# VH-VL binders against Probable pyridoxal 5'-phosphate synthase subunit pdx2 (pdx2): the designs that were tried, part 1

All scores and structures are predictions.

Target 1, 248 residues: Probable pyridoxal 5'-phosphate synthase subunit pdx2 (pdx2), of Dictyostelium discoideum (Social amoeba) (q54j48)
Amino acid sequence: MEELIEENNIKIGVLALQGGFKEHVEMVKSIKHCFSECENKYKYSIIVQEVKSVSDIKKLNPHGIILPGGESTSMAIIASSNNDGENIFTFLKEYIKQGNFIWGTCAGSIMLSNNVDGQKVGGQSLIGGLDVLISRNYFGRQIDSFETKINLNLKFSKNNNNSILLENFEAIFIRAPAILDVIDKENVEIIGEYIVTKKDGTKEKVITAVKQNNIIASVFHPELTNDNRFHQYFVQLVLNNHLIKIKI
Below, numbering starts at 1 at the first letter of every chain, in headers, positions and changes, except where a header shows other numbers; antibody chains aren't numbered by Kabat.
F, E and O are the ipSAE of ESMFold2-Fast, ESMFold2 and OpenDDE, as the mean of both directions, binder to target and target to binder. V2 is 0.75 times the mean of E and O plus 0.25 times the DockQ between their complexes.
[cut] marks letters that were taken out.
The coordinates of atoms that the task and the answers printed are left out; those that the model quotes come from them. Centres of patches stay.

## First folded at step 1 (VH-VL)

Design b1 (framework fv_brolucizumab; at its last look DockQ between E and O 0.01; V2 from the best seeds 0.00; counts 0 for: pae E 18.1 > 2, placed apart)
Fold by OpenDDE, look of step 6:
Structure b1 (fold): chain C 248 residues (1-248), chain A 120 residues (1-120), chain B 110 residues (1-110)
Amino acid sequence: as target 1 above (248 residues)
Amino acid sequence: EVQLVESGGGLVQPGGSLRLSCTASGFSFSSGYYMTWVRQAPGKGLEWVGFIYSGGSTYYATWAKGRFTISRDNSKNTLYLQMNSLRAEDTAVYYCARDDYSLGWAFDIWGQGTLVTVSS
Amino acid sequence: EIVMTQSPSTLSASVGDRVIITCQASQSISSWLAWYQQKPGKAPKLLIYKASSLESGVPSRFSGSGSGAEFTLTISSLQPDDFATYYCQQYNSYSPGSYTFGQGTKLTVL
C-alpha cells in the first residue's frame, strides 16, 4: 500500500496459548482487502503477532486480540502456568473494558461468555463479558467434527443498515460449543445461526456467532479454512474503532 | 466408521522417491483436523514427520524438512507424503493419523500403516 | 526440541498387578501429553489425552496423571489384553509443529 499513515497501522494480537493460533495469524496476514465499509481515504497496514503473556500484549499494544479455539479447560491450565505476575485473563478483562476488541473462537467463545450451560447462572467465566448462554461441547465429544455452510450477518454497528451478509460461509465445527441464548437481547447482536439435527431427529436452532460491542464470538473455526472474510470482519471492526478514536 | 488407510509403501533404492497416500473415511476430511504422518522404524519407537491443517499450512520435523512434503486433496479425502532422497534410515512403517488439536494435540485415529523399505 | 523420557523401558508384570509407567519431559509441557498403546503389527491406540483424560472406549483401569514435566500412566489391575508397548507423546503448545514421543515402555508378562 502506498502512502501508509502511521496512525492507521492496525495491530492484532493472537493469544498463543493453545489451539489454532498460527492459523489465525496466517489468516490475518492474508488479508489484502476490506469490505466496502472498510474503504476510506486513508491507507493502513495490519500488524499481527502471537502473544503468550501479559508482557507480550503490553509490548504489542494491540488494537484487537484473537482468542483461538481448542479447549477452554486447556487454555485455563496453560494460562495458569504462564502466570508471570499478572494473570492474563484478568488483564484481558480490563483490556475488554477499555474498549479494545476481542474475538473468541470455539473455546475462546466459551471463555468470553458470562454464562456456561451446566453451571449456575451467573457463574464465573474465565474472562467473561459476553452476555450469552453458551453450552460447552454442545455437539458432544463423541460426535466428529463437521463442516457446513452457514450465513453470517456481519454488523459493523448497532445500526442494521450497516451490515454485510455472507452466504454459504464455510463453518468448521470441532466438538464445538453452541450459544443457546442471548441474555442481553438489546446489546448482543446475532451474527449467525444454525439448525442442528440431533441424534433423535429433533431440530434445534443454535447461535453460531455474536457481537456485543467490542466482543466477538464464534463457535466455529474460520481460521481452519481458506476464507478470511471473518478475519476481515474483525480487522475492519478494529480499524473502524481506531479511526473513530483518532478522529479520522 | 472413522478410518484412515495408508497406501503406496514398498521397496525403493537409496536416493529414490516415493509418495504415500492416506485415504480418510467416516469423517469430514477438510473439517479442521491436522492430518499427520508418523513413522516407526522396525523395532523402534514412534517419530513424528509432519502435518497439514485444513487451510493447507504444513509443519515438519526438523529432520524431515526439505525431503518430505505433505499435501492433501480434499476432493478425494486423501493425504499425501512425498518422500525424496530416501535413505536407509527412512525405512519404517508410515502411519497417517488425525489430530483435532482439541484433544491436546493427540492423535485419536490412526491408519494401519504402510511399510517403506529403503535398500539397495 | 523437547525430549520425552519414559521409565522403565521394559517392564514385566502379572495379571492383576498395578502397573505404573512414567514419562518425563525435558521442559514443561503443561498438560499436553498423550499416552498410546501399541501391539505388535498394529497401529498405536490413543489411551489418554491432556495428561489425564480417558479416551472414549478405553477401560477405566487406565488412568493418567501429572502436569508440567512429570507424568504417569497407571493400570490399576493388569489384564491379559494390556501386554503391549506404551508411548507418551507431547506437544509444545507454544511451538506448533513440535511433536515428540517417548522411547516406549514394553510391558511383558512375568
Scores: ipSAE 0.005, ipTM 0.519, lowest interface PAE 11.0, mean pLDDT 86
Fold by ESMFold2-Fast, scan of step 1:
Structure b1 (fold): chain C 248 residues (1-248), chain A 120 residues (1-120), chain B 110 residues (1-110)
Amino acid sequence: as target 1 above (248 residues)
Amino acid sequence: EVQLVESGGGLVQPGGSLRLSCTASGFSFSSGYYMTWVRQAPGKGLEWVGFIYSGGSTYYATWAKGRFTISRDNSKNTLYLQMNSLRAEDTAVYYCARDDYSLGWAFDIWGQGTLVTVSS
Amino acid sequence: EIVMTQSPSTLSASVGDRVIITCQASQSISSWLAWYQQKPGKAPKLLIYKASSLESGVPSRFSGSGSGAEFTLTISSLQPDDFATYYCQQYNSYSPGSYTFGQGTKLTVL
């Protein structure tokens, strides 16, 4: 049974320190098929599990990890503490460097960013890796919380240059961050954008989702909807990466 | 198992001060929950007082701002409400509640409440 | 300031009845609405969050619907344990952390 598990399963860890991790777990469990636009010739099962420590991650040995939303400062304090003698942020930095896929949503997107607008001396700990400028609580300053349908241009392989338009995706913004700019314009691919009408009536465009190689970031809460298509997208990226690594 | 317990209520004179406490068991404040205070005057409806983020930042109802202060001690798993310049209309049962963003900022766990009576 | 208005303020019903309570926001709050039940001398209990999601452990006879500015709580077949005061609560505002409760609907035995 161990050999079958290792050969035929994609394992996803959901970091269960704060935020909507239970909802992310249920969304991944709800995935029954790959995207209609993505043919999967392999019969892989998806295993998803909450992880709270470096020990949990090592036991699961996941092919991909989801960092859910929540208070980014609280997540940084919790995640930077030593569990089982290892710092979880240090472990995740190495996990990403080894080419494993990671998706940060809402507060998780802040954790993955290299540049946080207005970050103070001695500011919160970051995992880093994503070359964007992100603004903490941007939507809370403008319109607080809202739901809307957005279009997402899903990016797979840079070499293939194929993308899939995901239309009418339900996006929930809860005092969300916003990605203000792309620092590494060569390697960061924009997945989603949104035009914000500010309280003074002016409009500005902000970025709501990006991909940089094996790092995915989004500022909305897809886990609070009934639309698992963004979770399907992440799992498909993880599966594609796994198939490349085992030389299929 | 998950529980909140308020304490510190009692009788206080108009213009006086009182500090309420709320202790959590079965979950950790270090896990990053937002916490809120809600009050209810005898025979009246629920009224939000304010909330505190996991890191300590606070937001208040406009009527509470300047008189009431919310704080938390994550190591003691305890939430506080400092009430100053109390008025007769502040007489109420004060509830603490857990504020869960995954439920869209709904209050999923409530304490039993503690009665504050402001009377001369 | 978002004002929440419940209708009716009081309602009398019999066991087995279908009960409907409405809640109206002064401006659109999308789906950012919760419903609570409060029994005399007790703390409120969360029933419904995000307008229509049933909280764990709450009987399936309770349901919520609506979006924008008009919301409904339905009890499909009233039970003796359901005589209580019901409150709606919004948490969508233009100031961080603003929350407003409706005035309450008191459900009594007919």
Scores: ipSAE 0.000, ipTM 0.409, lowest interface PAE 16.0, mean pLDDT 81
Fold by ESMFold2, look of step 6:
Structure b1 (fold): chain C 248 residues (1-248), chain A 120 residues (1-120), chain B 110 residues (1-110)
Amino acid sequence: as target 1 above (248 residues)
Amino acid sequence: EVQLVESGGGLVQPGGSLRLSCTASGFSFSSGYYMTWVRQAPGKGLEWVGFIYSGGSTYYATWAKGRFTISRDNSKNTLYLQMNSLRAEDTAVYYCARDDYSLGWAFDIWGQGTLVTVSS
Amino acid sequence: EIVMTQSPSTLSASVGDRVIITCQASQSISSWLAWYQQKPGKAPKLLIYKASSLESGVPSRFSGSGSGAEFTLTISSLQPDDFATYYCQQYNSYSPGSYTFGQGTKLTVL
């Protein structure tokens, strides 16, 4: 017996405080199919909107939020000056705690990190939740901005080995941070790595993307390429989470 | 039980070299801890020497840079301090210590120290 | 460089006394200050981190206070085990750079 396919909206918010939020919106809009394989039993459509305040987020009621790259200190200042009386970063801490999905790119990954190398005491506020150590100006101290090809091992489920290897993914690094270490090895999965050649010729391996349950972080800018597969990955994670919840 | 044990101290002539080791037990360097060296000249206070983070980059006090090299071997859970071009003022007890981010980078675990004496 | 100045340099006290040791930073370090105890021939031991947080296993008679540039370590009722040298340390950065210690306060029995 054939079952009817239900239509649902998968809602993605893009935090539009500063930085590359328009590029992220366009990348999500460009998604035409689910990542690699689609479940034909369940139909969905993708709704993406910029969000600038807690009120915007509540109105959209998104299943996932993207934190764009940009200047992390400026974004923290703008977030704390919310004219509607509620701090966006404080709201996002609870949003994450409730199991909603969030993906930070570049500066967004810094804002999600629990531990920031080189952070001044009393400096920018953070959202937190991701148990890694990140260096906000790692590449700026050694090399400036560059584009290279990296391999990404996209992880979908904890305790399962269903992953997809993206070889030769074009990654753009713009004065990018680097994830120096994983603190919670039980819950943080490494998606991408890169070997850096420093100015003095020595080599160092850094982590470029991770997943901790509902928190995804990447230090490169996929929104500035022609390859929407990392955006597809995030949307697929959001969809999978939604499908689990509605089958209860 | 978490502990740090230094070794490799001893008597060395000025201009000489010495390599100190610090072996950790009860925790792993690869768990994201930072490791530091601190020294204490006889009858004097504590002086920071340098630090290595989990990614392998090192930072040194100005007086140590160029002469001292910090390294580690995560598979052996061992921190090293290579000291070159030693001078009489480098005579001190050398401690290794663990930097814990959850404590705001305070040094929560210290070794018992190893004495380095630089004398002709 | 942030200079840490402790006072007094030496202090004599009796068991049961309330002991106060101060630490002054040459510029604001917010609350990024630790206190260590060191007995002769032994390694330092962490007492207080983040200015006022008591390390696990440290007796509650120890307390820390202060922020900005002025900090205090208090021992509410001195015990025989507390005669030692005490150091404050600033660590005003999440990226470990040069960290500085105070000159020390030697606490001795009267």
Scores: ipSAE 0.000, ipTM 0.399, lowest interface PAE 18.1, mean pLDDT 81
ESMFold2 (binder alone), look of step 6: mean pLDDT 88; pTM 0.918

Design b10 (framework fv_brolucizumab)
Fold by ESMFold2-Fast, scan of step 1:
Structure b10 (fold): chain C 248 residues (1-248), chain A 123 residues (1-123), chain B 110 residues (1-110)
Amino acid sequence: as target 1 above (248 residues)
Amino acid sequence: EVQLVESGGGLVQPGGSLRLSCTASGFSFSSGYYMTWVRQAPGKGLEWVGFIYSGGSTYYATWAKGRFTISRDNSKNTLYLQMNSLRAEDTAVYYCARLSKYDYWGSEYFDYWGQGTLVTVSS
Amino acid sequence: EIVMTQSPSTLSASVGDRVIITCQASQSISSWLAWYQQKPGKAPKLLIYKASSLESGVPSRFSGSGSGAEFTLTISSLQPDDFATYYCQQYYSSGSYDLTFGQGTKLTVL
């Protein structure tokens, strides 16, 4: 196990109930540096740990949490169970409300969305918070998975001067959702888009990643590639938030 | 339809090395399947060796770490197990198996298994 | 390491019997448990995943139950083809813990 001393650490929890949580843990562990915006007098170490319950999250006390991909209905059922007398969904809603950073990918992006296309009253439980309309399984079944290069415009602040463009970012789509629309255009920032060519030859633009304050969502699987830059981005957001909270 | 075929087993002296292969048919590695190796000593139970994710990341049993390496070649639909510093206790049938991709993504249970290949470590 | 303990280690039964095999984890593993059947000289076959989900093609006489740390595999009416060794396997842990199997339960003709 890693030795922890009472110095500057950024703690990341990865929800390990289902999905690609092991790949997310490894991608965070592979981060050797942060972006140029990581300019502070103190050196921070990154600690990443799997969390499977409210008890695990409280023990780790993470600065940020990653909700990996997986089957969204199963994740909702598991996360809605009582852990030590507390529901994990209720805990995560409060965690987000308190200003802590959370990143959901694939199924995790569905869990964070306020509006899910075709969802019935009394259906799957959501964490919510993200003002987008998301469609499940937009890109077809897992067998119809594809890989492509996309450009991501990473957002750190409200002005465009604090954005970083990631060109030719490898994106893997597996039975992926797609964000169809932004409900709150003032607060939701678009990070990534993809143009889908339909069978009839028409082209449709879908949203593949967004940021709304402390909520990050992506529909692709960066954890299945050798490119940790999106994980670097999330960790940088967490670090920036931590530095603001402690007024360094 | 789905078939996994192991090869490369045999007799090896203690301290030796051996490379096992597992060729898959009926599905494509490039579709993102995770693969594993599981072994079974004669007359004993099943013991997990390690697995490899679609992106190449590997996880190993504590006892295998540092001696065994798992790799894959998606273009050849072939999984490999490189075994080094072999000991008599490594004598076992080695199975390759596929992790279920379509149920509980990243969940490590094994829906298809090969027939196994016997590795005997003896002087 | 999460230790999986099966009971009994050996069991004798007759065709038509109801058979129950138990698997206990050294800590809570939620529902992240699979059951396998292995016949002599053959590779294991998946029967049950996520504690209670029946794998496609597996006869309905097999069922799984349990959550947390105690699990059971039930064969409602034993058939001749069911004499085999049965293994449970936990997949709760990531790279910090090994994936672990129970020691096996050998089901023999009475």
Scores: ipSAE 0.005, ipTM 0.429, lowest interface PAE 15.1, mean pLDDT 81

Design b2 (framework fv_brolucizumab)
Fold by ESMFold2-Fast, scan of step 1:
Structure b2 (fold): chain C 248 residues (1-248), chain A 119 residues (1-119), chain B 110 residues (1-110)
Amino acid sequence: as target 1 above (248 residues)
Amino acid sequence: EVQLVESGGGLVQPGGSLRLSCTASGFSFSSGYYMTWVRQAPGKGLEWVGFIYSGGSTYYATWAKGRFTISRDNSKNTLYLQMNSLRAEDTAVYYCAREYLDWSGFDYWGQGTLVTVSS
Amino acid sequence: EIVMTQSPSTLSASVGDRVIITCQASQSISSWLAWYQQKPGKAPKLLIYKASSLESGVPSRFSGSGSGAEFTLTISSLQPDDFATYYCQQGYSYSDVDYTFGQGTKLTVL
């Protein structure tokens, strides 16, 4: 008989160094149901906590971490000051390598990206792992903050064509980066796109959300809306990964 | 000419409710402007209350969550602040102001409306 | 919460003086800082946005500088109309880092 070692809690850490972390915590707390029908067969509870240090992460031992928006340089400085003898971003690199799920929003997406347009000092992101080219200043025009509706094609497994389409998802872009290109076209899956109309009337497509294995990145702020479905998506990915890991 | 005019202030009992309005002219809410409420207690400094995006999504100061609600009617070019469970420390002049979030500044302000919370 | 601290809290000066007001953030806020002027009984007026951009219609004697955690507002040659209270404000973050104002600097005639 197939028996799973049951753990009844899914733990999500939200990195609480700067920018938007409380809204992410509240969105995760507001989740009542999974996207996939869970049949009550596995009655997992979702635990979400702010984490501000390597010690906090180790104590919580989260199954997934959300890395919210904010300025990446400010977050790096804060992280360095907060961890006496331990670097939080070095810890997160290992956390990702171990197969744990991470989701970066806005500035968090920049910190996860391997290729940042115009980045020259050291030539490396603070965390890395995501094979995309991201621009910090894509919307370098007079107006670079806006609200719009986008379609999201939520990907659960690379080998499963069973995806969920969210139409007209409310997206808030604030000082937004844009993903300009996918470097590893085999392993990076596009979740969201946006069509920009330039001053000359030409249209350019930019990428607003991607998934690469256990790394999720988005350049918009779903935590500033009343729609928790992108948070539901992340938690579902974490739960699926946990269920796979506890199989004997 | 951009103008913002607040109304709805007055005397209210602790635990009471009050709704403020801010009517805008000289620009359209549909043009991508974000609207904010800022208050100032008598003789004190400025304190941010919350803002609303052009599409209706709201964000609040931590102390205001659960008690204050911001809404807008783009067709009437009017911004609202619904205040519930009012406390003496909510006594202040309430300003509405226009913002582009990426500017980090509120470029036009109304004249303010006084809210007094007292028994 | 990002705490904004202005220095000095009060300042006395004469017409024609160069006036400098400083604003310090408890953490880096990049360039997401605005300066306001408020006269008694009046609403605040935006002077500077994005740390150093002069608002349309504001006299060129006003200038802003700084980035990260340390910012300054400079009035190059003080005029009688400039006696007022000045506030800095950070617009850097959206959630647990609420928009915050400095406590104000009151500029009075010497």
Scores: ipSAE 0.000, ipTM 0.402, lowest interface PAE 18.0, mean pLDDT 80

Design b3 (from b1, 13 letters changed; framework fv_brolucizumab)
Fold by ESMFold2-Fast, scan of step 1:
Structure b3 (fold): chain C 248 residues (1-248), chain A 120 residues (1-120), chain B 110 residues (1-110)
Amino acid sequence: as target 1 above (248 residues)
Amino acid sequence: EVQLVESGGGLVQPGGSLRLSCTASGFSFSSGYYMTWVRQAPGKGLEWVGFIYSGGSTYYATWAKGRFTISRDNSKNTLYLQMNSLRAEDTAVYYCARGYEYFGSSLDYWGQGTLVTVSS
Amino acid sequence: EIVMTQSPSTLSASVGDRVIITCQASQSISSWLAWYQQKPGKAPKLLIYKASSLESGVPSRFSGSGSGAEFTLTISSLQPDDFATYYCQQYDSYSTWDYTFGQGTKLTVL
């Protein structure tokens, strides 16, 4: 009888074009356990690597990809150039369409959004897939940068009316975008919200994190805190998806 | 104030090449504008050819890839369309038009157009 | 490729009439749609962007509405200067690298 060595690992790629990708790598490496939804029957290790090209992504063959924050215009220009004969953003569109998980933070959330307020054609929505209306640098018009605590309702399956509440989650906003509205109200699930007081004294409720099937987006920077629970959430979604795929 | 002027159109033989220019005045290419080429065959509708960002990245209609190349010279405020391997069906008026990369959408200023006729 | 279909292809109307032109996208494009007016022998002119935003200098009798896959251009009281061909254009960056125009609606005097 032949014996096969099975690797019990979840591979996460972090797109390393510019900005905060090193902090995301460190946060994923800091994960020691999963939430209760994580299937603890299997002992999986987490592997995280920076990816800079389609070639890097193919070599790693990640189960999920994190698209970090940064200067969105610079990142979009760099990513839209052909790399190893293939465009990274075109590859990521197909990666998502195949059911693989992706999480965009800050500038990454803009790149995943289908609708950008005030944006002309050819802007930063080069990947798409997420049916929300997002406003670039929304908070920077009110407050350039701030720290606050928010509550997050983490969603695991659309057909499972189960969620985990993270109370008093530390969120850092740095010239952050804001999700102004959900376009596909049936498929987009709201994870986080925040109430902003504008200069004219009016209050506006904005969305700070959403999930649409295999696409996760957030406008804050959890990678700049010492709280890795949002990274745990993403890895858990990736693991759950992997377990479903290998059971079939 | 804003003006776009196309030039370089004319009669070419099938299989030939032609280079169109579009000179802009009243604004700076370096101010974040993307530029586009749109064509219109006689008696037909508008058809997008491609666009170029202020930084130089280009995107083309599927039918234009491999035959048409868009470039710009920000220092001269001039946009170019290099057309190779021309066919009779490329006969059209070619317009250049301006879009703003960061705010709003659409093509807010258009040139007068330049006629390209591909005939034997 | 996203296909843009305008209705009607031709329309005859009289000065003072309310004119409605429709545009259908083969898939959802949110609000990423512009309307242009083109007179014979001239370049197109932008009228409406983001489905409903009136371009500066365009008369208020022009208005746009719609979202998703169905859009309309309305001229509330037709003037002699409005006889032209009208085009819709989608610019949804997610759907394809190709940006597409409708076939056009030719508005003529009745």
Scores: ipSAE 0.000, ipTM 0.393, lowest interface PAE 17.9, mean pLDDT 80

Design b4 (from b1, 14 letters changed; framework fv_brolucizumab)
Fold by ESMFold2-Fast, scan of step 1:
Structure b4 (fold): chain C 248 residues (1-248), chain A 120 residues (1-120), chain B 110 residues (1-110)
Amino acid sequence: as target 1 above (248 residues)
Amino acid sequence: EVQLVESGGGLVQPGGSLRLSCTASGFSFSSGYYMTWVRQAPGKGLEWVGFIYSGGSTYYATWAKGRFTISRDNSKNTLYLQMNSLRAEDTAVYYCARDLWSGEYYFDYWGQGTLVTVSS
Amino acid sequence: EIVMTQSPSTLSASVGDRVIITCQASQSISSWLAWYQQKPGKAPKLLIYKASSLESGVPSRFSGSGSGAEFTLTISSLQPDDFATYYCQQYYSSGSYDLTFGQGTKLTVL
C-alpha cells in the first residue's frame, strides 16, 4: 500500500557529483539482512537515490547521506555551479547539525574533518564536524594503491558494549587519506586501524574509519568490493536514529 | 635499555635560531614510536611543544606554530627540534620524550634535557 | 586550550603521612590524564596513566582517581623518596590537540 510504503521507508541519498556514487547506490540496493536482529517495530524498505543539488536533497528528504570519494575541490566547484543560490556543502553542514546521519569515504572523509594535516591558514573544511586530524594522499605518498583485509569494530551507540567485530573486511585504498589522530577522544570512536610499513621500513598506525555521533568516516573504498557489510552498518545507524525520532 | 639523549642547547641571542637533537637507543624509531618535545622554563612547570608521528607528520602547541619545527630521521634514530625567531621566554630546559608505540600521548621515557638560554 | 590547575601549589608533609594532590581541568577530559613525578635536576617520570592505571615499576602506595574534571593523586604512606614535584597532564583533545600540564605541586618535608 502507498501509505504503508511511504510511512515505512528509510531514504538514503548518495552525493552524485564525483567518485563511485553508482557503486554506492548498488551496494545500498543489495542490502537484504541486518547485521544483528533488527530492533524495529515495523519492516522498513530502503530507498536510495542520487542527489546532485540542494533541490534534490530537499525533494528526497533523506534520513542519511553518503559522500563518496572524489576530488574535494572539484566537488566544491561543481556544487558552486548550482543555479539555486545555495551551496550544497553549506546545506550539508546544517543537515548534520540537525542530527541527520552522514558517511564520508575517501575525499568525503576529508570534507567532514575539522583538521587537515598541512592545511593553510584560511583554508576551511568544506563541511566539517568531525574532530580528527586527517592527512591527504597519505597512502599515495607511501604506496599507490593496495587491497588488504582489515578488522572493523562497528559502534552503534557511545556506551554499547555489544559492538560488532567485522572480520576479514576487504579494504581497497586508492590514493587514500589516513586519519592520523582523534582530537575529541570522548566522542570520536575508532572503528578501524591499520599498520602501514613505509618504504623506509618505518611502521605507522593509522585510523581507517571512525564514528562521531551522526558522522561516519572511512578512508577506504568499500563500494568497489562485493562486501556490503559497511553499507549495512550505515543503514542500520540511520534506521536506529529514525526509530528514536519517531519514538519506536 | 631505553635512553634518550638531548644535545644542541646553549646560549643564543634574541631573534636567533637553534637546532636541538635527541638520539634514542634501546628501541627503534622504525618500530612506530611517536616522539614529543616538552620544555620547562627555570622555576616553572612543564610545557608541551609538539609531537611527531612515526611517519613524520607533526602537531604543535598553538604557541609554537610558525616558529618551531619537529622532524625525525628514523634511520639515525634521531629526533630534531628547529627553533626560529627565539625570544627570552623560550629560555628553558628542552626534553625529548617517547610516546607509547602507535601513540597514547602520555610519555614513558624522557631524556635528561638540554638547556637553551636566549639572552643578549 | 584545556587549562589544568593543581592544588595545592606547595604541600609540606611528614614521612608516613597520607598525601592527596588535586588536579582540575577547565572542561571534562573523561579519564585521559597522566601523573608524573619530577625530582630536582631530573627528568619527569610517569606514575599513573588513564587517571588510575599504575605504571609498571611504580610503588603501590601511589594511586590515582577521578574522572571528568576533578582528579586526585594519593600517596598512602609517604616515603623519603617521594619528596618531589608532581604534575598532571591531560591528553584528551577537543577543538585543540594542545597537550597541557598542571603548574605542579611541590611536596616538601614538614
Scores: ipSAE 0.007, ipTM 0.574, lowest interface PAE 9.1, mean pLDDT 83

